VH-VL binders against p78833. Designs and how they scored, part 4

Target 1, 198 residues: p78833
Amino acid sequence: MSFPASTHVYIAKIIGKKGEGDKILDLLSKVNEHVLKSEPFTKTYYFARDAKNPDYIFGLELYDSKEVLENSHKTSNPFLAFANYLTSTHAPLAEPLQLLNFKVVDGHLDKDNLGPDAKDYVLYTEYTGDSATLKQQLTVNPKADTSLIIHSLDDPSLYAVVTRYSKSGIEPGPAEISGATSVSQQVIYSGVGFLNRP
Short names: E, the ipSAE of ESMFold2; O, the ipSAE of OpenDDE; V2, 0.75 times the mean of E and O plus 0.25 times the DockQ between their complexes.

## First folded at step 1 (VH-VL)

Design S4 (framework fv_sonavibart)
Fold by ESMFold2-Fast, scan of step 1:
Structure S4 (fold): chain C 198 residues (1-198), chain A 126 residues (1-126), chain B 103 residues (1-103)
Amino acid sequence: as target 1 above (198 residues)
Amino acid sequence: QVQLQQSGPGLVKPSQTLSLTCAISGDSVSSNSAAWNWIRQSPSRGLEWLGRTYYRSKWYNDYAESVKSRITINPDTSKNQFSLQLNSVTPEDTAVYYCARDLTPYYWGSDYFDYWGQGTMVTVSS
Amino acid sequence: DIQMTQSPSSLSASVGDRVTITCRASQSISSYLHWYQQKPGKAPKLLIYAASSLQSGVPSRFSGSGSGTDFTLTISSLQPEDFATYYCQQYYTFGQGTKVEIK
């Protein structure tokens, strides 16, 4: 249907050192179990590997409001265990954690509420450019299982698109669009969580 | 239909720079769904990935640690080709050199090399 | 760095034989393993990608299986043109190769 105006989107870029992806996803799997059971105002909690780097974990999170993220999610015991691991003396991250704040512009989530599968993939595309031009050019894909257009709360020139296909043989990726000064795209697969809460 | 065509066979002296080119037809070197690789093969080291170049809003290069200090891979969009420069060569750099395309990161599990050049035999004579 | 180990390093077989080649990763790689065939003097040719997907134009006698750390390439009925060296690959690391030669 539509998303509440208060919907807060969080994109996480978690770049582990070699071999850390499995441990990071194991901890996130425990967070996900808690979120699904105990955090009913979290609409999406999806973490999966970058196709290029299995230790690069991409996260997509949708909360009904920022207060759900701050007061419910970030205070949970399994989240704290995960956060403590990332900041431990073991130093598992190759790069500083990136957490990006977005709002929903338009779109829809997976119709069947399936989590990530090793045979599914997600495309995450970032566009920078003139905000009005990008908003006009970016269109929801009705053929995708998930098609979500999001706009940065921190950088008005930044838009992103999340597209999920559950079927093989679908042509990937949008064409470069007019008004974009940069375009970057990631293919994401194999992870934990859910794109659309039941 | 994609084809990759490499420079001819080479003999290079130790300490000199090895230079090879790979000409692309049927795809663009700046295609945002492709990456362009150099891979070599020797009896002692087998198949060894050296590095790649690719365009994703800007040009990126990734290089194998074993050659990182000596290697440069450069695209040439006007000629639709990419090149390898390997500095300060030694007899250990004697190998058949291949260029190859992969589709990472645009297709799930697409870090496979679907098109290869014909190969260039490079001998580094001591 | 994920290490790829092939077994055996070489094997002898006759036309019509079922041939099995294995590849082991030092840590789990899901299904993201690819297989190549190389004939003398030629570039490697992609046979199987993502552990089990047959590349277009490759004969159906070739099949791949496995996930995690253990992977298998099978040739169900070896043909004369199949005598070659076979390589597995994960990201930018190759196995050492398995030579299939005539008995």
Scores: ipSAE 0.006, ipTM 0.466, lowest interface PAE 14.0, mean pLDDT 83

Design S5 (framework fv_sonavibart)
Fold by ESMFold2-Fast, scan of step 1:
Structure S5 (fold): chain C 198 residues (1-198), chain A 127 residues (1-127), chain B 103 residues (1-103)
Amino acid sequence: as target 1 above (198 residues)
Amino acid sequence: QVQLQQSGPGLVKPSQTLSLTCAISGDSVSSNSAAWNWIRQSPSRGLEWLGRTYYRSKWYNDYAESVKSRITINPDTSKNQFSLQLNSVTPEDTAVYYCAREGDYTIWSGSYYFDYWGQGTMVTVSS
Amino acid sequence: DIQMTQSPSSLSASVGDRVTITCRTSQSISSYLNWYQQKPGKAPKLLIYAASSLQSGVPSRFSGSGSGTDFTLTISSLQPEDFATYYCQQGYTFGQGTKVEIK
């Protein structure tokens, strides 16, 4: 599937203090309800727990343009409630919020969204290295349900890959790129939102 | 507590580069809870945001579209300051220039505001 | 790009008056609106943030209200030091200003 050239991708890393993951996801579920009803140009709005740390919330967001994020998403009442909680004197975050800006290089997203009880994983891998090498060596897997390659708008040496496989069996691990470092994270698929707008 | 002190030339010729500096006291330029902005004011355009620099594990810059091709904002951690460089100035760049601190602004915070401002520098672009 | 319109552009008032200044946005911004005061030759000073929160050290005669697209700054009893220009701000966009001057 092709993506508009203006497509803006965000990877959110929301690391809460012990016990904060539930509250963060609850607030995000209210944001997601507004996104589904009122933000048709938000194509992906997905938040779920890190497989190892239930208070670490991973986000993947795709907007048709940066203006969709700035002018409709972040001005919504549920988003304001979420943002105000994160910056409140309660100080729910264990680490400063990480929000990474990307553009789409190539790929596709799930055609159908799994229900909230699904126990599958989304694999998120960051690659740091020579930009030309990473662009050449990172390839879309047509057998994956999701196989998305994204390139940082802030750091030309950073690429990331998002993959999901629905079939039972051995999912391939992250590609090994000579001369690049990589870090992978497993995210529990069941969460808040959608990988592909229904 | 936080104080911003500006320095730089008041008169610049057309086509030259405008350079201004903002020294920070009471906070760190690399603070994870702040962003450091340049804003100008003219009778014709009013208050106009130019750009910002901020630290969140690495340095980031954001610039207004109207000046993006001519502007650079740089932090200096050793001197606890940040600077504005605006290339190829024209008479339309004549304005009072302010530096300003913004509370912790990420796309998520949404509740940012400019809580401390420098004293301002009147810059006239004329030949 | 969100457009901001302040009303009125200027007004004349007397000490002790109740002054109301309005800021309208072209699309909803929830409560992400701030108000500033600027005196001649000085930098703007933050008065109100998040539509209704009074900045520390600002006199209680200043208050803000509104959400969505319609916001108001109120000065309940105008003092001599309040003659100034007032600006609303959201994101990186400022309103055109409202000048409050002596009647």
Scores: ipSAE 0.000, ipTM 0.451, lowest interface PAE 13.4, mean pLDDT 84

Design S6 (framework fv_sonavibart)
Fold by ESMFold2-Fast, scan of step 1:
Structure S6 (fold): chain C 198 residues (1-198), chain A 120 residues (1-120), chain B 103 residues (1-103)
Amino acid sequence: as target 1 above (198 residues)
Amino acid sequence: QVQLQQSGPGLVKPSQTLSLTCAISGDSVSSNSAAWNWIRQSPSRGLEWLGRTYYRSKWYNDYAESVKSRITINPDTSKNQFSLQLNSVTPEDTAVYYCARDYLGWFDYWGQGTMVTVSS
Amino acid sequence: DIQMTQSPSSLSASVGDRVTITCRASQSISSYLHWYQQKPGKAPKLLIYAASSLQSGVPSRFSGSGSGTDFTLTISSLQPEDFATYYCQQYYTFGQGTKVEIK
């Protein structure tokens, strides 16, 4: 699969205080409904719980351009309700919201254009190291349903990989890259969003 | 702390339905990060996974192919428990039955086990 | 389905011994193999997950290694409470078990 050169990828890390995960996902569910019906230039809008902590929410978002995020998504009523909750006096977050900005290096989204399956686990891995080495050694996995390699726009030494295996009986671990450090997060789908717009 | 407590009959006649229940404390049966499993153990077949139930926006079940036609695993959110029903039992279903929580595919908490004998 | 084969099926050892148990998958499973200890009359207890991660509360004498198809559980200095049956597991499939008996 090819992506427009203007494509922007965002990784959201929403780290809630104990017990906040359900409320955060409920608000995101309403955002997702609006995105699917009213934001046609959003190609991926996927949010799911961290496997180790149900109050940590991982997000993967693909927009055809930065202007789609700024002028369409961020001005929607459901998004504003979500954002206002996170910044309220209730202070539901354990850590400040992280929204990491990436470009697509290589890869593909779900080939079947199916929505996420509750049985699916997603692996998100960050690699830090020499940019030329990482660009050369990170390769798309053609056996994965989604296999996406992304490069940080804010930190040239940071690459990340997102993989999903919907038809696999196993959960492959992250690739080891010599000379790079890696951190992995396993994600359980929570029913909010889509990986490839139908 | 998570605890799983099993209850149900230890003797079942051939052709009848085996019914077991697993009560959960310290976690919710509707937790989006867990799945709730039944596993049995016999000298002839070893440890054998039977199936699981789990909540991810809606309820799902996965069942082992060997028992798929006669097994049902159901959650009960009001009692914070889940159950196993195994229809048309035979002596080959004689085993110790365990309930277990899986977290990303590894079983981190187990019930105490229930010895089930299928005999006339 | 992926088959899991443990070796040996049983072994005899003395307190203080280094014990090694192996588990082979019929096809590659990356690092997603987990190890359990079962004592007579008790449920299995998780020791190691994802091939090499020690479960909280498990003594440091237990370690796991391997990836792909070949995996190893090591007990560096066997203690009296370690005489038990050990199982490997991947996905929904368990190995047949390795019984560690007193010599």
Scores: ipSAE 0.006, ipTM 0.457, lowest interface PAE 15.0, mean pLDDT 83

Design S7 (framework fv_sonavibart)
Fold by ESMFold2-Fast, scan of step 1:
Structure S7 (fold): chain C 198 residues (1-198), chain A 125 residues (1-125), chain B 103 residues (1-103)
Amino acid sequence: as target 1 above (198 residues)
Amino acid sequence: QVQLQQSGPGLVKPSQTLSLTCAISGDSVSSNSAAWNWIRQSPSRGLEWLGRTYYRSKWYNDYAESVKSRITINPDTSKNQFSLQLNSVTPEDTAVYYCARGTRYSFYDYGMDVWGQGTMVTVSS
Amino acid sequence: DIQMTQSPSSLSASVGDRVTITCRTSQSISSYLNWYQQKPGKAPKLLIYAASSLQSGVPSRFSGSGSGTDFTLTISSLQPEDFATYYCQQSYTFGQGTKVEIK
């Protein structure tokens, strides 16, 4: 497994008001159906709930290029319906929509979409620190089902890591990097979409 | 207020099946925010989680590895209860057995906020 | 499985004392840790969930803190009804318990 050099990674943080998580995921389910059928250059399209807040939707998206995101994905009818809902007068978001641009440093995604396990989760960790140190010390875990290292396109001091284990109870947690600060989020594996395009 | 009431035998012979029932009032066994647990406690092993059943679009069961081959936990929606069956019991299964409701504070993490009264089960000939 | 170790295994305290009990996990569990109180002959009672959230109806003298691998339950001013055994729990695993006894 390898990623095209042009691969664009999009991290979405969608924090809904109380009760909005279900509506947001329903709209994303419709976007995902379109992505799976009509957007072959989208490698990952995955949205799921934060483990602590069911109205906080985390997204991980991998596109073969930024042009796929801008010209194909963002112009689709189901995406526009989703985007229009988030910005409607209903005001469903508790926090402004956060969208982060990354490139792939190294790693791999789930070999198969093994189906959701109620105990599985995805761990997402952001690291802020010296870029050279983070690049050297963040390493792919070959024992993980997903182990992906990404580097911010907007902030060279920001790296992030996405991991998934099929037996989440034994996951070692995020690596500690000397001289860097880190923030981690657990995301329920069962959600909308796919980590690896079937 | 939610209450759990346990019923079942206090004395079981080695090699037989232990059967316990937990009746639920004030909540539904198919509640999407709950999981229904069996836990036992003995001096030698402390508190041991045995398993749970819960409804999320369909029924799920999770079981502890130590009992997985011998245990069944079943919901009964018509009677609003859930049961424990533990096959081929040995004296090591002697314990106080509790049923408990886990209430979700995340989709996969639960605090056990309501407990049954407990049933002392002795496995002896 | 994630191993959970409580310390101390037992302690003696007087009414009015500040009591701290710790729970350490072999791997990071973020904040997915609960604390229970058990009195002799009774079922356990939930005190704290998600490491620091006080269960409804539990006195404010109980508090929880920590994340990752190190967690603490604190009783700010011990009352006579607080002499009990305390357990931490994550997912399907309970700690071995800490018995709080009258001095």
Scores: ipSAE 0.000, ipTM 0.454, lowest interface PAE 15.8, mean pLDDT 85

Design S8 (framework fv_sonavibart)
Fold by ESMFold2-Fast, scan of step 1:
Structure S8 (fold): chain C 198 residues (1-198), chain A 128 residues (1-128), chain B 103 residues (1-103)
Amino acid sequence: as target 1 above (198 residues)
Amino acid sequence: QVQLQQSGPGLVKPSQTLSLTCAISGDSVSSNSAAWNWIRQSPSRGLEWLGRTYYRSKWYNDYAESVKSRITINPDTSKNQFSLQLNSVTPEDTAVYYCARDSEYVWLGSTPYYFDYWGQGTMVTVSS
Amino acid sequence: DIQMTQSPSSLSASVGDRVTITCRASQSISSYLHWYQQKPGKAPKLLIYAASSLQSGVPSRFSGSGSGTDFTLTISSLQPEDFATYYCQQYDTFGQGTKVEIK
């Protein structure tokens, strides 16, 4: 389906110190409750653990506009509680928070969200290379449940792809693009939030 | 308390590169709760935001669309300062240039974006 | 992008007057509107942030109100040092300014 031209995509990389992942996800769960009830222009709000590091929280967020993030989402009480925890004297983060700003190139999100018992993966892949080549060669996979292609607003050489397959055993690796550097992350699908607003 | 001190030339010829620096005291240029901005002011365009640089796991730059092809804003962590480079200047770039800090109400990237500390300003004239 | 329009462009007032300046956004910006004072030859100075929060060190005669698209800056009793140009700002966009001059 089509996304509004004003759509902003954020990839969050929240790397907690050992043992912090549970508290971070608990706070994000409270943010998600507010998003579902009160933020109808947030179309994706998904946070889940890196497959190898349970304290590394990956986020995928889609907002109909930058103003939804700036003026609505970031002023909510549960978001402020989350943000205040991250900046507290406790210093729960191992690395500064990364929020990467993208626009949608093409794609689709899961038709239905899985419940908390799901153990399949979301694959997130970053590609760095010639923008025209990446735009031409990165293609939506219609057989995937999610296949989303996004382009960095800050770095024109950076594209990213988010894919998910609901069927066990048909999870291909990241697409190989000649002349581009790629880095992939596997994310446990079961997490906080939603890929497609219910 | 934060202080911003500007330095750079007052006269630049058309087609040349304008270069200004802003030295920071009382905060770190790599602070993850701050962003470092260049803003100019001219009679014809008023106050005009040009861009910012900020550190969140890596360095980021945001640039105004009107100058995006000509502008570079670079941090220098060793000197605790940041610079403006504006290429191919024209008389329309004549303005007072200010550096300014915006700090985040919450530490997670873009938030209210108000400019709480400003440099003293540098009058730049682009004339042959 | 969002445009900011100030009204009036200029006004004349006397010491002791109540002065009101308006700022309008082309679309809703919640409460993320900020006000600055600029005196001749000086950088702008932050007065009010987030529509209504008074910046530390700013006299209490300054106040801000509004949300969404319509915002006001009020000076309850104008002092000689308040003759200046006032700007509203949201994100990367400034209003055109309101000059407050001696009547």
Scores: ipSAE 0.000, ipTM 0.447, lowest interface PAE 14.2, mean pLDDT 84

Design V1 (framework fv_vulinacimab)
Fold by ESMFold2-Fast, scan of step 1:
Structure V1 (fold): chain C 198 residues (1-198), chain A 118 residues (1-118), chain B 112 residues (1-112)
Amino acid sequence: as target 1 above (198 residues)
Amino acid sequence: QVQLVQSGGGLVQPGGSLRLSCAASGFTFSSYAMSWVRQAPGKGLEWVSGISGSGGSTHYADSVKGRFTISRDNSKNTVNLQMNSLRAEDTAVYYCAKDLYWGSFDYWGQGTLVTVSS
Amino acid sequence: DVVMTQSPLSLPVTLGQPASISCRSSQSLLHSNGYNYLDWYVQKPGQSPQLLIYLGSNRASGVPDRISGSGSGTDFTLRISRVEAEDVGVYYCMQALQTPYTFGQGTKLEIK
């Protein structure tokens, strides 16, 4: 798939205190409505619950440029409401917010919208190791609905892979790369956002 | 507080129609799939129908396909079940349920009785 | 359709004693992501159903530690380590791997 060279990818790790996941997703749902209607240069805006912890919200965001994030997304009223809630005196987060920034190495995004019957999930895997080895050994899966390889802009030894299959029983496990450490997270679609802009 | 308030039940003759409604409050309605689950008198639970948060996809149990239609109005926070060509075996308490994630129903309405009898 | 079978259908139990309910599916509920798409519900007399356990073993909000879910693939168990009066009701397992979602027949837990 073709992505502008200016494309910026963000991985959000939002770990709420017990019971906070619903409120966080409620606020993100309002942000998503604004993104769909008013932010046409946002390619992906996807937030989902960790499969093991419903208060851990995973985010995948693709912007055509960093300026889309800074000048359009971050200045919207729904985003400000979301950001203000996370930093409020209520202190809803169990751990500090993580926003990791990446560039696209290779891949493609979903063709279809996410649906309740599909048992939809996303597998997110981080790989730490020799950059040249990871760049060469991590390959796009053409049978996946989404298969995206991204490289950290802050840590050259960090790559990540996002994979989604819409049908049960066809998901491979994460690739094992000799000499690299990997950590995987399964997420369940929350009803907020899109992997590929409709 | 999350609330699901149901209406539209009643007594109807075989072959008749009823429309059940479920009004939701306390959560972002469009972010969650919704389902209908029924329970015949003295019997167990049977999943009837489900609808995605956007309303873009709908699903039905084989026993009701072609007769029942699920729909939602996200501007009014309602999910509806249109029941046509009703049969005696459709007699049940009907529950609307909030789908937390992919079939896990964390909140249920109070139930609405539908009686199909002459 | 996936067929869900519970046993026993009637479970008289003495207060303070443990209770276990079995649930079997006609096909594996273990998804390739490593999770079992099996949930447990209870319906107390005169009330709507309530979620107890989701994805095989995760307790829903407000569910006490004495209630636990276990199992994988086709065989699942709901266990109550010490039964209390508030546990009276009909317990249902449900598969959520694919539509139509299907429930077991229900197990009526009552105090003897």
Scores: ipSAE 0.007, ipTM 0.471, lowest interface PAE 11.2, mean pLDDT 85

Design V2 (framework fv_vulinacimab)
Fold by ESMFold2-Fast, scan of step 1:
Structure V2 (fold): chain C 198 residues (1-198), chain A 119 residues (1-119), chain B 112 residues (1-112)
Amino acid sequence: as target 1 above (198 residues)
Amino acid sequence: QVQLVQSGGGLVQPGGSLRLSCAASGFTFSSYAMSWVRQAPGKGLEWVSGISYSGGSTHYADSVKGRFTISRDNSKNTVNLQMNSLRAEDTAVYYCAKDYFGSWYFDYWGQGTLVTVSS
Amino acid sequence: DVVMTQSPLSLPVTLGQPASISCRSSQSLLHSSGYNYLDWYVQKPGQSPQLLIYLGSNRASGVPDRISGSGSGTDFTLRISRVEAEDVGVYYCMQALQTPLTFGQGTKLEIK
């Protein structure tokens, strides 16, 4: 598959205080219902818990353009309810909200939700290093159901990779990349939303 | 450079136990799934067991389920295979193997460890 | 379990001539992702196995162009366009679609 050149990717890191993960994910579930029904230019809208911290919610969002995000998504009632909760006097976040801007370098999303041995597991890995080296070393994993390579719009030295495997087999790890100065990884469990719009 | 160095083989009587170890170097061990593959004398390859990068998922061939246990210690860069209730048909060279890019194909293999189960 | 069947089991070839090995699976290895979960390995005398081809047709790092993989679904072929002395060994196909991972019986390639 190809992506429009205007495709805008958001990575959300939402670290809640103890017990807040359930409420945050519940609000995001309502946003997702609205996105699926009313926002046809949102290609991916997926939020899930970090494997080590159930109050840490990871998000992957793909919009056909930045204008879809700004003028359609951010103005929706369910999104505003979610955003208002995060910024309320209740102060549900343990750490400042992180919203990271990326563009698509290469890759593919799930072709369908069918599979003989589906595994509900997403891996997110960050690579920091020389941009040209990382661009050459990072390759799409053809065995993954989703394999997406993204490049930061805010930091040229930052690339990230998102993979998902529908097979019930051995859990995949992040790729070794020559020239990476640091690697950050997250294992994500139990998602809400969709990786590729049905 | 990538190296997988194996140990722990030997001669054991039927019903006995052995623990195989595989020490990894030259790559970020905690990022890759590992497997054990065996080869009986003069025979082909048989996949025995696999473990995810985190150790959270393990898989076994039916021939070894309930008898063999795969484990890993990411702080020591090792993957282990505990073999209990050994049978004559478990006699083989055992290889540890590194999964390539999370795809269940094996880009690097250990040197092999001979396990002989005989009275 | 997926059964993998190789043919021939013994393959004597003259140096410089082409060689071809067939691998058949008891069920389709074509996943909904569009990829065939079929890999090829070689085990040279006295050595550990080495990866040659992954996902049906992709060459592993360091594998020469004269070695290629093709096929889809249940029928796969490994081809060596011109056999060299270093190619002597036992070749195995492996399905990676589901656990347990299963290998073919092996094809012994030898120079005659």
Scores: ipSAE 0.007, ipTM 0.507, lowest interface PAE 10.7, mean pLDDT 84

Design V3 (framework fv_vulinacimab)
Fold by ESMFold2-Fast, scan of step 1:
Structure V3 (fold): chain C 198 residues (1-198), chain A 120 residues (1-120), chain B 112 residues (1-112)
Amino acid sequence: as target 1 above (198 residues)
Amino acid sequence: QVQLVQSGGGLVQPGGSLRLSCAASGFTFSDYAMSWVRQAPGKGLEWVSGISGSGGSTHYADSVKGRFTISRDNSKNTVNLQMNSLRAEDTAVYYCARDRLWFGESFDYWGQGTLVTVSS
Amino acid sequence: DVVMTQSPLSLPVTLGQPASISCRSSQSLLYSSGYNYLDWYVQKPGQSPQLLIYLGSNRASGVPDRISGSGSGTDFTLRISRVEAEDVGVYYCMQALQTPYTFGQGTKLEIK
């Protein structure tokens, strides 16, 4: 599997106030329908709940280029409805929206998207440290269904890894890299969207 | 085909009031924020006021705060600017503009402009 | 408020030659999202302003490739690789990072 050199990775951290997760995912479900039908240059469009906080929505998005994100995705009517809800006077967010820009270093996505009753999780881990060391020591796991290594476009010391294992009852922890600090988030696999465009 | 059609300008005495309207068509009006931008004769552009798609949030430039009120009627696809306590320095062409969202607010479509003259 | 400063304010240019306009902001327009919240508009004589560039470098619909935006943080440039008669007008940069949105003073592009 290869990704175009122009591939833009977007990580979204959407932390809603208590009870807002359902509404946020409902709006994203409508965006996803549009993405599947009308945005062929979007390779990944995936949103799901944090395992510990059902109102914390994690997003992973892969676009063939930043231009696809800006000119196609962000101008769509269902996306604008979603964005309007987040910025409304209702103030549904507990924390400011976090949108992080990455490029692909290495990896692969799920060959087949599993159904919504899959029991596994997606693990998202951020690593902060010496860039050369992280680039050398972070490696793709060929046994994972998804194993993606991404590097921040805004902070050269920041790398992140997205992994998914489809085996029920197996919950491997994040890879430990000497000399780097790491923060992990476990995301319930079943959500809105797709990890690999069908 | 996006259209913004403006009305409601004219000549008014200092201290008077005017209401500007902007009728939108060709898009889902409630999905977009709307702004008013003005241009005094021979001068540059000045952002005056903005309103969110739902109408729940409004913002104003300091020069008009307390005197101007922006509102919208999503059932009629209109955005309005109520201008009170008008001053000579409010003389300008007023434009309504469609404002994209929080991801990089920009004015991608503009109305034709409405002249407001404040003079004795 | 964020102050936007353009240079030059008057830009006489020969048809077919390149033109560049600078825009500087009093604070960084680069948000944590990685986007620069900087737009460029042109106002042609007797017309409403029209969007040319949004988020620093993205062309609006219908804008030709000869017009481009670049820069990041506090320093931005609008370039026209080959000026045509239709490009006559006043060019404005605008920051959209925070309200009140603020425009530069405007750059009047004129054909020599």
Scores: ipSAE 0.000, ipTM 0.436, lowest interface PAE 17.9, mean pLDDT 85

